Miniprotein binders against q53ft3. Designs and how they scored, part 12

Target 1, 195 residues: q53ft3
Amino acid sequence: MFGCLVAGRLVQTAAQQVAEDKFVFDLPDYESINHVVVFMLGTIPFPEGMGGSVYFSYPDSNGMPVWQLLGFVTNGKPSAIFKISGLKSGEGSQHPFGAMNIVRTPSVAQIGISVELLDSMAQQTPVGNAAVSSVDSFTQFTQKMLDNFYNFASSFAVSQAQMTPSPSEMFIPANVVLKWYENFQRRLAQNPLFW

## First folded at step 3 (miniprotein)

Design aD1
Fold by ESMFold2-Fast, scan of step 3:
Structure aD1 (fold): chain B 195 residues (1-195), chain A 97 residues (1-97)
Amino acid sequence: as target 1 above (195 residues)
Amino acid sequence: SDRKKLIRLALEAARLLFQALKLARQGNTEEAERLIEQAIEKLEEIERLATTPEEEEIVEQAIEAAQEALQLLEQGKPREVLKILWKAIRLLMRLIQ
């Protein structure tokens, strides 16, 4: 029902079904993997009102799996790209796999797919910024714009603070903040991809 | 005096909302909620300092946006609050022009 693709490796289309609603792909030598693509095969859609929650699992120091929610695939969005590089060992997120998928091999990770109700999926939050999507692109753009604002405002505030004995009482001239905002809006309108 | 206080509060509120946006993006819903609540307190102080109908309308819209962000976080959709938090920040920037 699902496929799993890693750059430079053979595509996997034969997920191991570990329960009626749960599917797993093995990812050997996962430390060399940066991105994973999970997608639906073009043959069988999800039943109406259902979708797939995508999880990533890696072994902790004791060889026990740590499961993290990466994101979702649905009939309306049948493929997703996930960045798994930089995920650290730690306490896992809430997950439906329990003790079914105990892995004690240090070099093998897993992608898990749980078929769930869309309403249930809507209440869940993926860990980190693993998913790469149009929503994430908007999020990245907004974050970068605000980072630019903070860097500009902070730099100016530090300069102004040197002229004021109480840094907690310093003020940035309104015109400086407004000019930066207007310049950013203008640049965005001229080239939306500059971010 | 009032104008300087308003600008300071607006910048403080914007910083809180920006930090909340970062935390919401990371899935840290509880801390994002706390920072948005603190930002709303600053926005309510700004509302008391607003002197023109235009300033009052902008502040009211910013408070409304921040409250909508809290509702979305409570509904378990923290990534979806990003647009609403950005709207609140933009309104604060317009306020201090």
Scores: ipSAE 0.000, ipTM 0.194, lowest interface PAE 12.5, mean pLDDT 68

Design aD2
Fold by ESMFold2-Fast, scan of step 3:
Structure aD2 (fold): chain B 195 residues (1-195), chain A 97 residues (1-97)
Amino acid sequence: as target 1 above (195 residues)
Amino acid sequence: SDREKLIKLAWEALLLLIQALRLARQGNTEEAERLIEQAIEKLEEIERLATTPEEEEIVEQAIEAAQEALQLLEQGKPEEVRRILFKAIKLLYRLIQ
């Protein structure tokens, strides 16, 4: 069970199975995406010696997928952040999805997960600069996520004079959202791993 | 909860079948058989936890497919083993969703 998260979008948890060991998430409007998080759901581990190889693909000028290896998710590292900006001009490498040659809608990219043996994964080389492993890179991603959430939430702000009585809805004051955001930024700056 | 246990078992069984298929492709028939048998044990446990007709039907079909895969593996039919194991894997994935 896998999840896929893009800053400012709803989390995806229902991958499409395209082969016995291959699962795919669609990424519409992929040209606006800089980072993707891929993670394992819950506490359910892979069997010993297995993991997931994570691929990214975009449609070429003919609508054919160009697949690139981003990295891996394993029991020891059940989530990974990948930078996909700058990968859109590269030509694909040989990989497990290469035989599928499915013509897709322009502007829709995919994240693919191939369930593999760890020994097989160790022999593969991800494309350069895809994995985000430094604390600074992670805090930059997290800050963008926080900015996106705050901007989204604040876009719904209304004054008390504009409130229509509705017992079926709850309202949170914009000031409370701002205070939470400021406190979260402060805590993140002190310890990037506090959450 | 029973639902959480069922999903965990279904995920474990699915991964065992993927590994079994990989081993069968490498000619390691003995180890592939062992993993399919382990997956069947987990499927039988899922069957005991299943509470809806849809869940029961999916598990029954998955058990049947896994058992058929064992027979085909003994008969040395790798393409049929692949197709039947993939059927079982798809059924388990539907159960997990």
Scores: ipSAE 0.072, ipTM 0.546, lowest interface PAE 6.9, mean pLDDT 74

Design aD3
Fold by ESMFold2-Fast, scan of step 3:
Structure aD3 (fold): chain B 195 residues (1-195), chain A 97 residues (1-97)
Amino acid sequence: as target 1 above (195 residues)
Amino acid sequence: SDRRKLIELAREAAYLLLQAFRLARQGNTEEAERLIEQAIEKLEEIERLATTPEEEEIVEQAIEAAQEALQLLEQGKPKEVWLILLKAIRLLERLIQ
């Protein structure tokens, strides 16, 4: 349902489901990561009145996870960019992962997504420095990410003449990918913080 | 091949479960139930084609999840159905890898 992207790394689309409503992505070598993008894959929307709270964790000196609320993804805002560089507090927010035994290795951080009621999410405050970074840095990062994604997706495009009908396969026309790319670039140019 | 057929059935079952989720969200529980029942039929075909203990375990868990979703819809608990259907879809993704 979710994807996680770090510039210069392979996109992750296979979150580890650790509970019915909780998903985790591993972030090895997290000290080198400045920004993380969390997004919905678009195939499975949240039920009405629900969304995802996005958390970041790293192991403290005792090996205990320090969970911090970064922000949210919803059907209305299905992607978000978080700045995790500089998040080096020993204090975490109260979090829904409290009863979970999550196996950790040194230098591996995690992104956690908890499916929650929108009313509950509205009463929570994300940690500082997880918000959108400077506009120029954000625009450059997101454009590079967008170009990478578009190029990747377009590499699978096939002409209509080469398409073989298959009842079990779903196909996305290349034109739809191009429209998404152009719409995203236009929105980003108008307001780099629209997501 | 049997493996190709298994993968096709898994994709079809996942698609049916995804459509069932959308219908349940819209309050059309009766149609959602029908699509889940169709998905279970395809999962039962996968079970017949499964050759490894790992594949058998995954499909059994997917069938259990789909059956639980049916029971939740019959009990009037459509909000809980989404998470159970997502669990079933993720199990099917493991078969397709």
Scores: ipSAE 0.000, ipTM 0.168, lowest interface PAE 16.7, mean pLDDT 70

Design b4A1
Fold by ESMFold2-Fast, scan of step 3:
Structure b4A1 (fold): chain B 195 residues (1-195), chain A 82 residues (1-82)
Amino acid sequence: as target 1 above (195 residues)
Amino acid sequence: NEELERRVELIRRLLEFALRLIQRALETGDQELYEKARKLLDWAWRLIEKLKQRYPDSELVEEVERLLQEVEEELQRLEEQS
């Protein structure tokens, strides 16, 4: 249902389901990650009145997970880009062995997605400073990411269109993916922080 | 092989959401949700047909096809009882 993309890494499209309404992606070696993209795959919409709340977690100095709300994805806004470098606490590295410059392996963070009612999501407040600090670098990265997503989604849509006797049964047809790509690229050019 | 596993996982996600719609239909009595669940299952069948052509002897494809058939039989039974 969901995908997760980090620059320089293979895209993940197989989230681990931990509850009926909760999905997670593992982010190994998270200290090297600056941005994460979470997006919906083109085949599965949210049920009516529902969306996804996106969380980020990392282990603190005591090994306990620290969860932070990053934002949301919905059928109307099926992708979101988050800057997580500003959210990583130095507190985790304050463990005695971390303070001695001993690298902890494996160091794994998680992206969590919770499927929730839209009304419930409207009452929640994402953490601040997920906004881009370097507009130019982020814009270039997001354009490359968007190309990757469009190419991935289009390859599936073309394959399925050849095997589908009734295209009207497709929930998200290829032309919708193209329109989303064009709209996002246009908005990104006008205002890189439009969301 | 990793591509096959990812595509099978997408089909599993379709089944999970179809089951969620069925559960909500049972709780609310909204007949339209059954129709939406049926469309999701129909789409999953088409995805499986494509995978069977590309990976004809895959046990993963056989497993998810069996699960989809069980879900479809349950949905049909529930539709007939309402």
Scores: ipSAE 0.000, ipTM 0.084, lowest interface PAE 20.8, mean pLDDT 63

Design b4A2
Fold by ESMFold2-Fast, scan of step 3:
Structure b4A2 (fold): chain B 195 residues (1-195), chain A 82 residues (1-82)
Amino acid sequence: as target 1 above (195 residues)
Amino acid sequence: NEELERQVEWIRKLLELALEYIQKALETGDQELYELARRLLDIAWKFIERLKQRYPDSELVREVERLLQEVERELQRLEEQS
């Protein structure tokens, strides 16, 4: 009934059904994940008055699952993009030597979908900054890309701007544009969601 | 006008990369390549819109906008198949 997509990984379409109304997807190596897409396969709609609450779970420092509500999917809104990079606990792993001091155990998170009444879903508040629309994704990516470009270009244009004042004109050397393009392309290739 | 020419050339290269990713995604079914192509097209569209406002009568800008439209058609084809 549901699908789960992470950039750079195989699409999961076979959720594990753990109860009549509950489905789970496993997310191994979740610390490298920035965004998760959850969607309905479109074959079978939710029953009238029902929808799906989408949860994210990760192991805490004690190995216990911590469930957080990300948002919802419904017949009228059958897919959603969630940003999970800001939801992960950093206790013990945030210090400068965290990678050298942590125990070597598998990092597996889960996406949970609970089929619930729409009225019940309306009473719940998702964690902040989790839901991302296509429009928001485009705007955010474009703004970060422009910031990156202008910061890079400005470092080369400063001295010339002082020597040839022009409030309505900006000169950007072709080499600066090419170097920015190459750097941005390389970063996109390494991590498509770095933006 | 040398500045405009260089900006258009850069956008053209960006669109050529997007088209390459679209073609590879069509061949392999790689969702990551699709997402990369979509993001590159979003970047190109933004810069073309800025150039259209600054140089509304430029044939160079119209030419690169036509290329963007062609690449967008290829992305739509991929969306219909995937």
Scores: ipSAE 0.000, ipTM 0.116, lowest interface PAE 13.6, mean pLDDT 65

Design b4B1
Fold by ESMFold2-Fast, scan of step 3:
Structure b4B1 (fold): chain B 195 residues (1-195), chain A 82 residues (1-82)
Amino acid sequence: as target 1 above (195 residues)
Amino acid sequence: NEELERQVEEIRRLLEQALEKIQKALETGDQELYKEALRLLFEAWRLILELKQRYPDSELVKEVWRLLLEVIRELRRLEEQS
């Protein structure tokens, strides 16, 4: 039902079911993880009126899990990226002799997903994670990315236009990028979720 | 559909690599890693457009499109903080 993506690691698509409505992904070596992406697989939607609350768990000094709410995934928002680097225990406790501490926390964290009623989820407040996105915010960031790509491709095409043409020369013509970009912007403005 | 699933997994791989480059760019300030992340995102986008043409109503294609947009939003946050 769910997937979990961490940079540099194999995608996990087989969550461990620990209760009828609860699923867990293990995150070994979590001290090296800055971001996690949680997403729904395309084959099984949530029942109407339900969604998933996404939690991050780290072990405390006694080995007991400490759970924090990161955010939500729903049929309408089936993926989310979370920054967890600021949520780990012990990150701020380093002192001049920190390396000499004999007490160690286990290196395995977890992502937990709890299937809950949407009304219940609406009343919960996530801890400090990646900023909440609105349609306007999402469109603005997408537009900036398109602008960055267009500027990069246009710069490359201009540079290549000053060279002798070669059949093996690889570049992106500015007029092709411009037409594609204009068509995509027009469709995105009509419906940000058209894709 | 094995072909669709194989290509979707390739897109997820590209997005994973892009996210890794973003993380390293944040840690090191290396502008080349930022450019590499952009190129990976563009390649994932191109593949998604091709799959959308072949499988216009696929939920798997919509999922990787949404993943791409989330990674782009994170890259934009990195740009603002740099």
Scores: ipSAE 0.014, ipTM 0.296, lowest interface PAE 7.9, mean pLDDT 65

Design b4B2
Fold by ESMFold2-Fast, scan of step 3:
Structure b4B2 (fold): chain B 195 residues (1-195), chain A 82 residues (1-82)
Amino acid sequence: as target 1 above (195 residues)
Amino acid sequence: NEELERQVEEIRRLLEQALEKIQKALETGDQELYREAWKLLLEAWLLIKELKQRYPDSELVREVRRLLYEVFRELKRLEEQS
């Protein structure tokens, strides 16, 4: 149901199910990890009124897990990036994994996902600065991508007089790129989710 | 749909590599890594746009689109701090 993505590592898509409502990903060599992305896989949504609480756990000096609440994933927000650098020496938060006391190897951290009622999740407070979510950034993202694509493509424009024979190379007219850019920008202004 | 799954896997790979470049750029201040991350995001975005047109109701396409958005937010943070 869930995926876990860490920079420089293979994407994990097979969480270990440790209870009916609890899933875990192992993160070996966690000291080198700054960011973790947790996301929902495939076509199966959470049941109505439910979501996932995302926790990070690392071993303390005695090898016992220290669980911290990072944030949440829901049907309305099925992916999230968490910054875990700076949390590796913090205090543990309230968590539902206490009864399991999951401990494996000293240098292996874990991402835990607990499937919970949305009402229950709303009463919990994630550790500071872990989640990076803002209301206004989707439109800004697509505008920035659009600008970067247009600028990149435009950097290859040449006049017909400057073209050399190259039978294996394809060329796109600059005016086609410009018209596409203008159309995309217009549609984005009308509906940020059109793409 | 095997083609859709293959391209979704490619997009996830590109996003993973972009995050790696962002992490290293944050640690070293290397502007080349920042540029490489942007290139990877651009490639992922173009693939997602094409898949959205071919599979407009695909949950897999919506999933990787949201992942791209999240990775972009980290790159934007790096850009603002550089």
Scores: ipSAE 0.000, ipTM 0.209, lowest interface PAE 12.9, mean pLDDT 68

Design cA1
Fold by ESMFold2-Fast, scan of step 3:
Structure cA1 (fold): chain B 195 residues (1-195), chain A 90 residues (1-90)
Amino acid sequence: as target 1 above (195 residues)
Amino acid sequence: SEEDLRRLQLLVEWAKRENDIELAREALELAIEVGDTKTVRLVLFVLLLIAKRQKDPEIVEEAVEIVLEAAQEEGNEELLKLAQYIVRQF
């Protein structure tokens, strides 16, 4: 139902379902993460009147999880970007993951999504400045992701003359990657919400 | 115009019956030009169905790009939402 994206890492599309209405993504090496994008995959919408509350959890000095509300995703706003770099020493908020107070491995954080009534979500206050609502900030993050992927893919480019036949390998022409990059960047510049 | 609406209806019917991607594209562009959002939606669903049947997402990607460009040029929020919905279905 949900995807989680961090700059420079593979996108996660398989959340761990820990309850009927609760989903979790693990974020290893979270101290290196500044922003996290949470989005709906679009195949299964929320039931009418419901949405997802997005929480962030990191281990404190004793390994105990500290949960904070970051924001929300809904059928009307199915993607959100959150800045988490300022939250790693913050006070924990009240959260629906209460019984899951287990000692965690240091350096592994979690994104939690709780499916809740929209009326209940409207009464909750996310921790300050976690959500990045600016179109410019979202565009900058997306551009960094685009640049990272292009650079990564291009690092494997070889000329046709340098290729060795391998029956189990698949190849993508470098020109196709470049065209995708240019097309995506053009569309992002024209409409940051096309993603 | 009334003539454009009649031509549009014919193109949509033919594209649907024949699974003709090029006729569907022509219908999409004409529907956008005429400003008929209901027909834009119908044509996008036809293309989505063809794409799923043929397992070719490029069909939908190109159609969505046309709609997004029109949405940006016109400031049409309904077309933007429609394009986003279609992408999520595929």
Scores: ipSAE 0.000, ipTM 0.059, lowest interface PAE 24.8, mean pLDDT 67

Design cA2
Fold by ESMFold2-Fast, scan of step 3:
Structure cA2 (fold): chain B 195 residues (1-195), chain A 90 residues (1-90)
Amino acid sequence: as target 1 above (195 residues)
Amino acid sequence: SEEDLLKLQWLVLRAKKENDIELAREALELAIEVGDTRTVRYVLIVLLRIARQQKDPEIVEEAVEIVLEAAQEEGNEKLLLLAQRIVRQF
């Protein structure tokens, strides 16, 4: 049902089924991997109301698996690209000088896919920077930026009675800012790249 | 104008997303032209980040020269102080 692609490696299209709703791909030499693409083969869609939660697992310093939620694949969005290089162990870790002589052995990471209800998936939070830029993520960021700008501009609004007399100073009516904000939101919803 | 402000925001976002030095330079020049000192500062910080990642100091040096030239032409003390602060972080 699923495929897994790493740049420079053969595509994996045969996931190991470890439970009725759980599938796993092995990633040997994972320390050399920056990005992983997970996708549906398109042959068998998810049942109505279901999707796949995508997880990444690597062994920590004690050899115990550390599972992290990367994101999701659904019938509407059957592929996703994830950055895993920032999620690997050893970030900021320090060792005594003697420990620096220990050579790391290659290890195997895993990509896990859990078939879940869409409502359950909506309640889960993926790790911060795992998902590579998508139009949806950019649209969400842009909407937050628009909200921030509107709120900032509106924070300087004063009634005419509160204005200091200054013939050389320009003012913009607050309703003009609101109309621009609403028009931009409408444009962005129709086409995120309209600018 | 509203159009110039939006164009600046999009240029900055694209430059940051694509790590595109030329888009960042366009954003810098437009921010200076419009008189948006806050955006000038933000673009310089983006260029400083790219310069550190690529280990290429020329990126920041060229941007600072543009800001210094504009500061001298306009007599703008805020741009002079901003360029000085960026050079100190460099």
Scores: ipSAE 0.000, ipTM 0.071, lowest interface PAE 22.6, mean pLDDT 67

Design cA3
Fold by ESMFold2-Fast, scan of step 3:
Structure cA3 (fold): chain B 195 residues (1-195), chain A 90 residues (1-90)
Amino acid sequence: as target 1 above (195 residues)
Amino acid sequence: SEEDLRKLQRLVEKAKQENDIELAREALELAIEVGDTETVRWVLLILLFIARLQKDPEIVEEAVEIVLEAAQEEGNEELLFLAKLIVRQF
């Protein structure tokens, strides 16, 4: 019913069902993970009035899971991006997975999905900034996007001598991309909050 | 289609000029339909810009959701790669 995507890794679509209403994905080498995307496969919707609460856990110094609520997925919002790199190894929130004594290997984290009533989900508080990037994270994301886009676009640039006419292809001058990038970068450096 | 490409160009230009989320979303869906991955990237960046102006990161999250759904439905590895790339830069 669910999928889990981590940058640089194979997408997972086969969650372990640990109860009628509970599913988990294993995240090995979690120290290298900054963000995870949780999404519904679109095959089976939640029953009316139901949704999924998304939890993250990592092993503490004793190998016991520390669970934290990241956010939610619903039929109306079937995917969500969560930042986990900022989560500290400390106290977890109260959670429905607490009754389960799941044996963990050190360095393996988990994403847990609990199918719950929407009204119950509305009463819960996710850990701060997990589901939504702070302004600083958004600034970092913008910077990374700018760098990546410019590098990607530049990799397709050709000199005038290398151009061959093709009616099926559109071309954007590399200098236009560069000028936009430089202007946007300058504005970002001066005031990250101006846009 | 040549007409689809012209419509796509107009949608992208208007979305950029007016910071219009609905036009950007329409451009995103059309770019996906015609297989223009580079325009998908451009439109995602436009939506990121609008999200900053309106202080609403859900705009970007919804756009990523559209790309992920299309990647799954079509088995399109380029769109899946783009989604992973966006998450990495995030």
Scores: ipSAE 0.000, ipTM 0.154, lowest interface PAE 14.4, mean pLDDT 68

Design cB1
Fold by ESMFold2-Fast, scan of step 3:
Structure cB1 (fold): chain B 195 residues (1-195), chain A 90 residues (1-90)
Amino acid sequence: as target 1 above (195 residues)
Amino acid sequence: SEEDLRELQELVEEAKQENDIRLARFALKWAIRVGDTETVEQVLEVLLEIARQQKDPKIVRLAVIIVLLAAKRKGNEELLELAQEIVEQF
């Protein structure tokens, strides 16, 4: 039902169902992730009167999972963009005594989606700084999304010598993706709000 | 069905007249689901115009990604060609 997209990584479309109404995506090495897009696949809508609450989970300093509400997806708003880098900075990574060189091991975070009643969702407040709201943050995110899309689409590119006839699979020419990337990047560089 | 296509076209016109992003996205997903490539093209043009008027590039980017992923997953050749045409317009 859901997809999860991270800049610089392949899109995930196979959420792990952990309960009848709960779905999870794993985010390994989450310290390198700044933005996450959560979206509904176009095949199955939410039941009438329901939507999805989107949560982010990370281990705190004691290793205990902490779930924070990022926002919502609904039939009327089937995609949402979240900035999660600000949620990680509060876990003892900033000191008044200057930079200390700490070796960090990769950690796994999760995106959770809980199918809930719309009335229930209306009573909840997402954490601050999760939504992409500023022009600077939007520009940074847009560039990373552009890079992620190019890398994702390019992952399907193969030479014709390596192709086998497959009526169940389609390929996007790498040149088309590159042309879009270059044109969009040029226009974005001229003005982030160039529309 | 013929009745579904008629209702879909009415929603596209309403979204265009009222610059309704939510209605346009709903129409886009409906058009993709029923495989009506002509309506997908019309809705994408509506979303492009709304994005230009509202100065919000996210509307167009997400719509393009949705169409490309749907084309890939469904193996719809016509939808893939439309997605490529949209990409060329950026």
Scores: ipSAE 0.000, ipTM 0.104, lowest interface PAE 16.8, mean pLDDT 63

Design cB2
Fold by ESMFold2-Fast, scan of step 3:
Parts: C-alpha cells; structure tokens; sequence
Structure cB2 (fold): chain B 195 residues (1-195), chain A 90 residues (1-90)
C-alpha cells in the first residue's frame, strides 16, 4: 500500500505489517539520510475517513527506540517529504570522547505508518521542523478537480476507426480537452480567483 | 501530439525567462499529462531552478508529489527515477 524513497537508494514498496493498522520500513545506515519520501502506491486507497500517520524511529544513546511524528498521508495528499537530518541521534549533543564513545545500538532506523481516523490525526502535532511543506487546500482542490475532469473525459476517448454513428451521440476530441486543461491552468496561474 | 508538445515547450521557455514559478508548476502538470518523460525532466529542471532562486523549498514537495503520483498511476519507472533524483538534488 505504501512506498518509501530515499535519495540514492532503491525505492521500497514492501512494508512490513506489524499490526492490522501498522506498517514499517527499515532504513539501514540512517546517519547518511537527509530526506525521506513516504507515498501511497495508488493501488489501494485508505478507507473513507482514514489516513496514515507517519513516524520516524531511531536508536537513542542508550539503544532505545525514539519515535517522532513526522506528518501524515491521506487519499487527498498521498505523498509527503520529510527532512530527518535534524532528528538523528547524537546530533547537537556534546560528546567528550568524540567517536571513541561507542554505544552498542542497531544501525537501522524505521519509518512507521499508523492507519488512523482523520479526526484523530487532526489532534496530533508533528515535530516542527520535519515536514518540508504542507498542501495548499485551494491548489489541492483545483488540481484534483482538473485531474478528475480530464480523466473522466479521457475515459470516453476512442480512435476514429472505433467510432459508431449515432444521432444522439456527441464526440469531443481528446485534443480539445487537453487544450481546455492547458487554458484553465494558465488562467489559474495568472489569477487564482478567475473561476 | 507533436503540436501539443511544441506548445508546452514554448510555455516552459516563457516560465524560465520570466522566472514565473506558477507557469513552471502548471507546465509540469501538463508535461505529466502528455506522458513525455524527457519533457517532464526539462520542466523539473526549470521549476527547481526557479524555486532555488526564490528560496521556496515547498516546490520540491510539489514536484516529487506529482511525479510520484504520475509514476504510480502510469506504471512509469523512469518517472520514479526522476522523483528519486529530485530528492537527491534537494
């Protein structure tokens, strides 16, 4: 259902299911990671009214896992990019013996996804500097509407050879739909209130 | 079509010369719709360059999000590789 992407590494699409509502990706050698992207594969949507809370876990100086809430993914916002470089263990801590003070901990961090009710997610506060950006609700609505219309119209596209004559049938060339989409996007870019 | 790709490329050039991030954004969406990976990569380069100049990191999330959606929806592995490259550059 989920994917996890780290720059310079192969994308992971097979999360380990650790509970009915919980999924985990392992991130080996996490000290070299600056950003992580979590996204939905687009094959299975969340049930209505549900979404995913995204967590990051790393071993602290005592080898105990520390979980931090990074943000959320939903059917309406199916991907998110997170900056984790500032959240790594040992960062900013004063260490008297430098690299000589070795803690016996696993070298693997984890991304956790918990499937939760959207109302419950709205009451949670992610770590302030983890999320790179948030989705503009107006832009999200407009793009979703445009995509849904384009997909709907394109679903009726047929080649001229496949057309059957009928007095009650109307045909719209796919190229006309694309040009309308382009014109709408251009107008929106110049004046977001034009519609 | 060839005509649509030419018109899209003209728009990309306009966005680049005017440093218009909104034109670059919609150019990316159009490039994704026409399915040409080479054009998507070209538009991404322009969009990210403008974002750097305007110091707006949220455009990286916009680019990654829509390229990943397109990659999964169309089953296009090249677009998935582009998304990974975007994250690396950011």
Amino acid sequence: as target 1 above (195 residues)
Amino acid sequence: SEEDLRELQELVEEAKQENDIKLARWALLLAIKVGDTETVEQVLEVLLEIARQQKDPRIVEFAVRYVLIAAQKKGNEELLELAQEIVEQF
Scores: ipSAE 0.000, ipTM 0.339, lowest interface PAE 13.2, mean pLDDT 66

Design cB3
Fold by ESMFold2-Fast, scan of step 3:
Structure cB3 (fold): chain B 195 residues (1-195), chain A 90 residues (1-90)
Amino acid sequence: as target 1 above (195 residues)
Amino acid sequence: SEEDLRELQELVEEAKQENDILLARLALYLAIFVGDTETVEQVLEVLLEIARQQKDPRIVKRAVWIVLKAAREKGNEELLELAQEIVEQF
């Protein structure tokens, strides 16, 4: 249902489903990550009145996860760009992933998506400076996103092995990615701050 | 395939008319993916012109790097020759 893209890495399209309403992507070597994009694949919309809260987690000095709310994705706003470089030493947020407080390996972070009621999401406050509104920052990230698309498309035979930890097989037709990109770029051209 | 090639050509023309670097780069990846060397050449020419107009050689340098990487991975001599030809222009 969701994709996760880190600048300079292959796109992930197979999240680990850890609960009926919770999905996770692993981010190894997270200290080198500055930006993360989370997006809906467009094949399955959220049910009416629901959306996704996006969280970032990293292991503290004891290996315990620290979760921070980055923002949201919805049917009306199906993708978001987050800057996480400033958040790696931050304080944790209130989060729905309490049951997942398992000691983790150093250098592996996670993106968590919790499917929630829109009314509930409206009561939550993302950590400061996570959302990226700059057109220049978006342009730089989009350039790297296209690089990752090429690697993914060229390596279909390997893509499933790189979709950790889920063994779910997911195929994205080139024209679907193209249409998503065209829609996103058209929206950006009309209003650079549309997100 | 023929329908896909027509859609790709429309994408290239739009990128050229709008001087749209991101759209041109998407067209480049799609052309490489489907093995359309002629369209790869067309897109490289578009990006070269945009780079000249904006006086930013990084626009072309990134595209050349993409083509060189694809040439190495696929063993495609035509892509290698195209990339070398564009390098001569900047």
Scores: ipSAE 0.000, ipTM 0.149, lowest interface PAE 11.8, mean pLDDT 66

